# VH-VL binders against o27280, part 46

Target 1, 266 residues: o27280
Amino acid sequence: MDSMNVPEVLEIKRIVEESESVKTFIFSWDFRREVRPGQFVMVWDFRDEKPMSVSLIDPVRSEIGISIRRVGEFTDRVHGLSEGDLLGIRGPYGRGFELMGRDILLVGGGIGMAPLAALADEATARGMRVDALVAARTADELLFLDRLEAAGVNISTCTDDGSCGFKGFAHERLLTLEENHDMAAVCGPEPMMFQVMRILDERDVPAQLSLERYMKCAVGICGQCCLDDTGFRVCAEGPVFWSQELSRVREFGRYRRDPAGRRVPW

## First folded at step 19 (VH-VL)

Design Ag16
Fold by ESMFold2, last read:
Structure Ag16 (fold): chain C 266 residues (1-266), chain A 118 residues (1-118), chain B 112 residues (1-112)
Amino acid sequence: as target 1 above (266 residues)
Amino acid sequence: EVQLLESGGGLVQPGGSLRLSCAASGFTFRSYSMSWVRQAPGKGLEWVSAISGRGGKTYYADSVKGRFTISRDNSKNTLYLQMNSLRAEDTAVYYCARHDWYGSFDYWGQGTMVTVSS
Amino acid sequence: QSVLTQPPSVSGAPGQRVTISCTGSSSNIGAGWDVHWYQQLPGTAPKLLIYENTHRPSGVPDRFSGSKSGTSASLAITGLQAEDEADYYCQSHDSSLSGSKVFGGGTKLTVL
């Protein structure tokens, strides 16, 4: 009921250009609607509605930030907006990350760093030691580095082309870093997450991974976000899953489904 | 703020044993792997042994394997090195060092001298 | 024996630039392991100078810089000062030698 409320129309308060392809849109937010790292919102541009991760949760300033990568018609239109323009927002939805222990590893690929940046803020505020492996194809696509540094996060970078940090994939870099963590949080391209999950499982590190699937209702009614084998609804039981929950899901890391429900290899 | 204080060095005969301790303070001890690193008089640094933050993984240089045992007591914030079957070539200053995430030694103690002499 | 090779000594006059090399192999630096550098002043414990190939801890002047390429790394010191006279060590990880930490043999820097 509350989750099916009409989107609230909000004014864009600020726009931060995170990279050439990623902008963070900041809104005033009433924190009676609690928001947790790893939850998502549905963003409505008056023509279409898409799920987007929350990257900034600031109850002190009464602000949230939503980071959006330009990848298609919807995101092109949103990227063309200015401060003062309007967007509809409904949510938040989904299960966020749970923190445990004192030492957390974050592994983020591309825009997947958005929910992890929010989690890093919460973890550091709790006094946890936070190590973040930030991955992208190129140096220009590495996200949130200054923000993570200011929060006291230990950062390592990797890029596919070697333009910044380790040249190679996140899972390859992970093998050359120290292993002292109580848990990990992982978000990014699903093939990357699958490889990282395998390493973390071998190390007996509890891991939470944030998945993306096609969504329409965002509240678990329409069935569009279901995972094969388990029936988990990414919008309700996820988007954040523990690695042990995903071990029962054969599609993870192997294929995805398009909006018509067809299997498409990664 | 971070402090590492080694103790337990001294004179010992070849074939003897000695136990080194490193008292840690100013940080969450169990979050960090720790190493012993030694330096013979007038010589360079030689990594000796390492132990993971929770103590489940231990590593040894070939020169000490089977003779030295690294351990830690996280309830006492203390790192240990049990040194058995000591040889003259084990004579060195022994440093306690903390690992960071990148595998560097970001904090060192002042060292404790071990002399193995007949 | 050290698996990382450093020159035994390097010298320079005040104000000059010097470099110290650290040469490894495919089982350490060449496998993607980071290189770290330490300064050891006479009579003192080593101090971390460079970590993760190029980064300086707080309090280390920017005239110290590190780089890594292939199987080798370098430490550069510009604007050489008398107090830079020390021993310098590189350090990495070697997958083939007990899967553990390795130091270079050390380089004595003499300021003329």
Scores: ipSAE 0.766, ipTM 0.892, lowest interface PAE 0.9, mean pLDDT 90
Fold by OpenDDE, look of step 19:
Structure Ag16 (fold): chain C 266 residues (1-266), chain A 118 residues (1-118), chain B 112 residues (1-112)
Amino acid sequence: as target 1 above (266 residues)
Amino acid sequence: EVQLLESGGGLVQPGGSLRLSCAASGFTFRSYSMSWVRQAPGKGLEWVSAISGRGGKTYYADSVKGRFTISRDNSKNTLYLQMNSLRAEDTAVYYCARHDWYGSFDYWGQGTMVTVSS
Amino acid sequence: QSVLTQPPSVSGAPGQRVTISCTGSSSNIGAGWDVHWYQQLPGTAPKLLIYENTHRPSGVPDRFSGSKSGTSASLAITGLQAEDEADYYCQSHDSSLSGSKVFGGGTKLTVL
């Protein structure tokens, strides 16, 4: 087995078009190398490298899936690839989600649903009841609905424009839903996660949230993904954090660091 | 298969007490909030009381506050409604109903009749 | 004197389309709470017909549809059949009543 820090060149086995802007790339995976929902991999197109969440973990088929949203030059190149093409994958890295209890709430926004979809598969396989609040700006940006439904997940949707489900934001929708959950997992835009976390804290629901930051090394060395005041490195101590941990992070929901290290407000 | 079975209904005098039970099966009982809903003869549905899955939160309609107590025993998969100081207007078929995640009642029992009369 | 207002009765011939309205307020439907619908056949317990404003549980025909707008909701039945003769109730949640569920007064549907 190769070193975890050396990219493995893997062939794209399948490509699933999730939406107009999101594709899932499927790879054969040796599960002697454990991967957990919430962990990420570094994807290398032989020119650049970016962190991406694992959205599918299938030990039966010996496959993993990586969902990528088209947002820039790197992702444009990747989205131009076809089945049979090659990508470099190194990892997995970071702390993934932990499952506890019998009832789990998933709250996801946009591409944030990627790691949660993988978590949903694991949770349902364990016999847990899974409720998923899926949020997006518009109906066409809602991800993994059919997959979640097929897994037996109860789904509620909300869109900013009201084109599907509840018209409004995820935290607003959450206030109108029943509260019988042992834990929650949250991933999406940080402002959304911040509001959702507040509600879950008020409801005494233990919550895990997956953060996104600029990552360069993915191994906790460069410090580019370091969170202010705590010294938490998103790539090493995260990207999944408990709400109690994030309560100590001043910048959470307020600002992030750009590639130059400057504070950028959300 | 989800099943809810109410029991404990009967005839009682005004001012009397009665305890209803709802036996649940076919699902993880603790995972769901439960309600009592009643229907007077020839009348519409009226929500009476609700309790969260773990039993930590209870809710009551104004018409029954201070007189009725909802509780549950998750080890026995049973929902209860203790009714005290019963009035003639409490006469109704009492249904137990399960809450889904959206706040609807996705499963109902067949109901038990409570008659308050002198 | 239900919190949600429904017409007491509606009627239609087989094959026709009928609509049942459910009028609420800013403290329930208008506050963003979902509307659910129930069918109660004579001598039976209520059955969930529509949940989350527009969704049908398994086994409910697609000729039943729900909608919500503003402070009101509506249940539409197309291709009316004799077996649709029943009482129909809308249900929601009211923010002013400490987590209370609320029902409409019910509508008796007669198939002519």
Scores: ipSAE 0.915, ipTM 0.952, lowest interface PAE 0.5, mean pLDDT 95
Fold by ESMFold2, last read:
Structure Ag16 (fold): chain C 266 residues (1-266), chain A 118 residues (1-118), chain B 112 residues (1-112)
Amino acid sequence: as target 1 above (266 residues)
Amino acid sequence: EVQLLESGGGLVQPGGSLRLSCAASGFTFRSYSMSWVRQAPGKGLEWVSAISGRGGKTYYADSVKGRFTISRDNSKNTLYLQMNSLRAEDTAVYYCARHDWYGSFDYWGQGTMVTVSS
Amino acid sequence: QSVLTQPPSVSGAPGQRVTISCTGSSSNIGAGWDVHWYQQLPGTAPKLLIYENTHRPSGVPDRFSGSKSGTSASLAITGLQAEDEADYYCQSHDSSLSGSKVFGGGTKLTVL
């Protein structure tokens, strides 16, 4: 049990290049440590550690996949690794998505599609109808389209530059799609999630949204992932929150905090 | 495997009433909005009415508003169109059509003919 | 009275390319609503041919393609075949007609 809070050193079994900037690292996984879509792990490269979303949960093959976007020194080092190289993994942590009803809407922006791809697999396995709005800045950044199609997911794409699908933002596209869903799951840039949440709230669609914040301990002790005014710890009470919980969070959609604790606008 | 089967068409006099039914199978009926679409002989397609999957929202073309009522019974997988105060210009084949998420009509029934004449 | 305008007829020889236009306005195609296309063979119900502007359902040959730009859309048929002779309709949604689906007037394609 304490192994969930201590990194386990695992071999990279397989690497999938999802885009020029995103790779999925696949590990053998002992599913006595249960993993749910929307939970995250801390990835340790023996110098630093970062939270990463689980994008593949495959108990049949005893595998998990972790999708990592290259955005800085840590992720540059990890992207330079090969199959057979080692990473430390601790977790999973946090509250994952809950499925309800028979009809689910997924709205994902960029790497935010990673946990939603795992959720889509679970939803389709239950026989749910899954509609996924996949958003990115450009066509080359749209993730998991082939995997979602193979799972039987209905896909719509949007890109900021119009290079694929609807030209514009995810919330703008959502207004021109049919509304027959029992729930929604949303993950991506926080400004996108804020706008999507407002539409879903107006439509009275229960929504779960996954937030990202700076993390250090990941188990709720250090306070670095706390949300202003509520004291919610993203690593413990989240990262997945219901829209009703987020309506009480002053900072959501407005600002974030850097590692030094300073307010930074989105 | 998705199937839509309309029934209830026939000959009716102006001012009369008919109720059309559409039996659905091969899919989870309540998950989909449904429409009626009509086509007068030798003419194009005209959207008539739509209803949301849960039945809470209904929509009508101006040409039928106040005279037609769309409804559904999700326990019986059946879509209905109650047509009152029928006019000669309502003469058409009436199709039952399923909406997909994108707003297209991805499955259609074979149609049922409604003729309004003396 | 359709708010989407299509030519009433188009013709082409076998093997040729044919295009069918669908002209809308700022309240439908220009507002971001998708365009869908249907083929109707004589005596049959319409069949979905193109959805979400450019996508083909399973079983529709790749010689059928759709595009959308501004307030207009186009259906292209390459390698024209005798069995393509049919009526073709575009369809969208119009924001000025609350909750309304709209069809074009239809285009009869004749294969010569």
Scores: ipSAE 0.729, ipTM 0.878, lowest interface PAE 1.0, mean pLDDT 90

Design Ag16
Fold by OpenDDE, fold request of step 20:
Structure Ag16 (fold): chain C 266 residues (1-266), chain A 118 residues (1-118), chain B 112 residues (1-112)
Amino acid sequence: as target 1 above (266 residues)
Amino acid sequence: EVQLLESGGGLVQPGGSLRLSCAASGFTFRSYSMSWVRQAPGKGLEWVSAISGRGGKTYYADSVKGRFTISRDNSKNTLYLQMNSLRAEDTAVYYCARHDWYGSFDYWGQGTMVTVSS
Amino acid sequence: QSVLTQPPSVSGAPGQRVTISCTGSSSNIGAGWDVHWYQQLPGTAPKLLIYENTHRPSGVPDRFSGSKSGTSASLAITGLQAEDEADYYCQSHDSSLSGSKVFGGGTKLTVL
């Protein structure tokens, strides 16, 4: 049995306040274990376990960052932790993003910007031109703007209420921006991703999208995160999928399955 | 440093043709859409034509459709504007300009003067 | 004549605040297209002054500011200086003109 499946109890090295509802927890990491943007880890607070995207990969400092949005009981407990406290981390799991070409478009919504921030770091380090459309409900929910700017990323913001940048949704903003990208990476609310994918397909821009589904095992065994009509397991074959793969997934952008396996609309 | 240098302007008779060139340097040329913008003497700016980074999409102002052709050679980092059936009203300084992601023109050449006169 | 409408001229004394308006329609500014501003000094090529409605490129002083609301945009210049005497153009995109960029008619700013 792979040792990666046993949670390592790690000390929270630092906590970064990203927004009112999002914190990034920094951990020491042994980079003999490779981690890629788009992959996730299972976070264990000794009561429950949840999948979380890696938002920071820093081999120089031997650190990783996990950005967590406060949305329920588990994340509420985690947000109550302080530097020096302990969490169990196992992974990384799943298929991460692949970088292609010279010009990359990032489209992220809310906490979906977490894996994209890590991808932005890698892309800029490779000398790629990175354009990032950052979407949120309100200005105070926009994530990683300073970090992206510092990395040399061109940023465009979009907010539902118009409190910052374009007033409207990400796919609407995308229609008003220039093209000329070799690759796109998308992560956020699935309805957003669905609309963005449609536009990117029309523009013949290869796109990778990161899906969110209910996960338990994270190792492709339990099947809780299986996608209808394909049998794709988000934890094993994903969470990052190519647009061509998602075109085969009937439920994408339409519905998901809850922890009981029941179909629920987005 | 980003640089754009126009050439090919000059005096031409009505009905004549000219081919403008814009040599680009200091950036990855294929990554950016490019436009031609002209300015008649003592007048304002007028967008003329645009071309996508890879050259697959072209756009034209109604005033030049059917007469002007925009193209690019990314291997030579050069933008072109073939102007046919020139008219007196085409007399202007022609600028090449780079598109940024937001749709603005973040860099401009010095311009080349085109004079259409009998 | 121009798709975007600007006042032909504005003037101000050194140190004053001046504003240049740019009025569009539902097919351009009102459709969600950004407004950009350019400064053209006499005998020179235009220079990008404001992009994406409110953002300044590097090297542009903070006394230049842009805003957008509804179908209109505005360029404000505070602490007016003699060197600001130039022509100013707003620019956007019009969805009804099939990928066409559109300019305002330009505004000549005179520093008294």
Scores: ipSAE 0.928, ipTM 0.959, lowest interface PAE 0.5, mean pLDDT 96
Fold by ESMFold2, fold request of step 23:
Structure Ag16 (fold): chain C 266 residues (1-266), chain A 118 residues (1-118), chain B 112 residues (1-112)
Amino acid sequence: as target 1 above (266 residues)
Amino acid sequence: EVQLLESGGGLVQPGGSLRLSCAASGFTFRSYSMSWVRQAPGKGLEWVSAISGRGGKTYYADSVKGRFTISRDNSKNTLYLQMNSLRAEDTAVYYCARHDWYGSFDYWGQGTMVTVSS
Amino acid sequence: QSVLTQPPSVSGAPGQRVTISCTGSSSNIGAGWDVHWYQQLPGTAPKLLIYENTHRPSGVPDRFSGSKSGTSASLAITGLQAEDEADYYCQSHDSSLSGSKVFGGGTKLTVL
């Protein structure tokens, strides 16, 4: 215990290439440190530390998987690592998803499918019916399709360019699918999540959405992950929020803040 | 194994009434929207009515609106179609069909025959 | 606007490829609604053959395939076999009709 606030140095056990830009790094994990779908970890490469999604939670093999998209210098360095190399991991942090009922809808955009893939595994293990709408800009960026299919998840895809599945945005596709769900879990680009939330609210479907914000401490002390208006700390009260909680947050879907605290449009 | 079994068909006079039932088993009934689909002798398929899994939304083809009422009892896993003011053109085999998430009819019953004749 | 159009019949010899068209409009297929296909053998209930435009349920041979473009869809059957002789229906949803599922008129496939 107590190592949650200090990175533990762990060996990369396996690397799965999920797409041209996304890899999943698998580590041995002591499940005395419980991990819930929707929680995050801070990944330390001995130079910098970034929050990353947990996409695999496997207590049977004592493994976790962390999915990382290559987008800059930190993630380029991590993508250059091999099995046997070391990374620091601290966490998990934050509030994860809660499951309810028997019928769950997942709506994931891009890397946002990572925590939803972990949730899908838990939901199917409980005997729930899982429908997953998997969105990306193009077919090559659709994530976890084979894994979801093997788990018995019903999948629909959409791509901005129409290269796979429905041509268009996730919220547009959602309007052409059946509505019989007890809850939804949503993770992806914040503009997508905002539009999906509006549809789910109109349909009276309870929804949980996972936000991304800049983080430093990850334990709620430094204030870097606070949301305007409410003071919610994404690393402590989130990253997963109920749609009702987010209805009080003006910045959701409209803007974010950079590391210097300046407003940046989505 | 998903099973759907229609009952309640028969011979009825024009202007009469009939109530169809569809017993469902092998799946969580409340999770699925259901439809009635009919097929007149020698003719194609015609969608008649649908009801959401929780029963809060109902839909009807123009040809039956105001005369037919779809309902469900999720505690009994049963779908119903109340048919009033029956006409000769309502003569058909009536199928009970389950919707999947994509809006297709993935399971069908064997149908029950309704004949409206003098 | 509210009806899907299919040819009344098609025919082919064993081993050939046949296609069955399903023509819709801007209020159904053109509005982004999926097309599904059903096979109805004589004296039986319809059976789902293709869902979500292109996907096959378990147990449907891969010689059956679906496609969708614009306001139209097609069912293709390759390696035609005698047991494929049946009626085929396309189905979608029409936005101009509240909650309405719509079927095509059906196509009788004759294997020569």
Scores: ipSAE 0.760, ipTM 0.888, lowest interface PAE 0.9, mean pLDDT 90
Fold by ESMFold2, look of step 19:
Structure Ag16 (fold): chain C 266 residues (1-266), chain A 118 residues (1-118), chain B 112 residues (1-112)
Amino acid sequence: as target 1 above (266 residues)
Amino acid sequence: EVQLLESGGGLVQPGGSLRLSCAASGFTFRSYSMSWVRQAPGKGLEWVSAISGRGGKTYYADSVKGRFTISRDNSKNTLYLQMNSLRAEDTAVYYCARHDWYGSFDYWGQGTMVTVSS
Amino acid sequence: QSVLTQPPSVSGAPGQRVTISCTGSSSNIGAGWDVHWYQQLPGTAPKLLIYENTHRPSGVPDRFSGSKSGTSASLAITGLQAEDEADYYCQSHDSSLSGSKVFGGGTKLTVL
């Protein structure tokens, strides 16, 4: 199965420093392999392989961008690379976001804004009204604000420490913003997504949420990305799920699993 | 070019009725909540009523509940305010205003004058 | 009385700085609701001046600025010009009033 989908070794064309801890790595891409916002790729540094969301989809320049936050050994190694260096890329995989209606709400926490930035580009290209609530712990961690502004997205920010915008959590800010959206797309820390989903469900706003789980195969075979009670595989039936699908998932927002399958609190 | 044009104001006796209209253009009307805001002569602004973009939620200031009805026709891009049982204190310029996402009123009409006089 | 309290008037000389206060409570500004500001020139409809506490719509000069702290907000006008002579209103939302929009009482700015 791994022989059917071996990483393609690609040259890093450009690196964009999005923040002190986040870089976007840009690669040439043959768009005969289509890419949708919300899909992911497996990034291989010749030692280990991790799923990363696509944050830039640019068929005109034949480029994709992958945004990576420095959080551990693998991402430290990737952040140490330069333009011209090589990475392996498998994919894309998974179910991306589906756009509907004319008015979309984006709610992103931290690096979760990466797939939403790609979605914002597609939504604005379709002429949709895009409102984005961009959340982080501090102002320095707010991502893609200039890019979203240039695309014509209406932005509201919130930070845990109040250093930029609303002081507090994304779901608290959402309660102080106007309604009138046909759909929402949500990506970020799972506890945040759970609280935001509750509000959107109460308001009857169709929502799609992007989950993160441990992955090995990325093609739906190994079972390591399965959700409790449903058997949904995040790499195959997700990573983007409708809120109705997630309402049946007991673990969502409450706990996660380590690579050994042990229940671990958020 | 966002444009809001009120009409339907005039002179009415106490206990009478008027229906105000606000014609909207230059934006996707159904995407935005709308309000009526009034200003009595020489006085400040007073929020009167609001309606959600799809029309499913309506809100009223206590001073007008049971007497005024806000509505909209999204096929005609028009906001309405039906005012019944009018009183002298309802005398004001009535503005229609569009809500932005942040809860501000980002566009206003020119206003239409309602005078309630015996 | 008005849920949001503004001084009835303020004045300043050309080129000076003036501030206009907007005092609320724990059910509005203190609960995290944004403050927006409007300028109303004589005989005209109000115009949005500041939204989301501090942001200016396109076309509003940067000599207008807003701030919010605790249960209060402030509008600052620097480099005061004759054209700034107008009424100014703050606006927010009050949770105790069935989720209603609320305005301050208004402030008449006079340029001396």
Scores: ipSAE 0.763, ipTM 0.894, lowest interface PAE 0.9, mean pLDDT 90

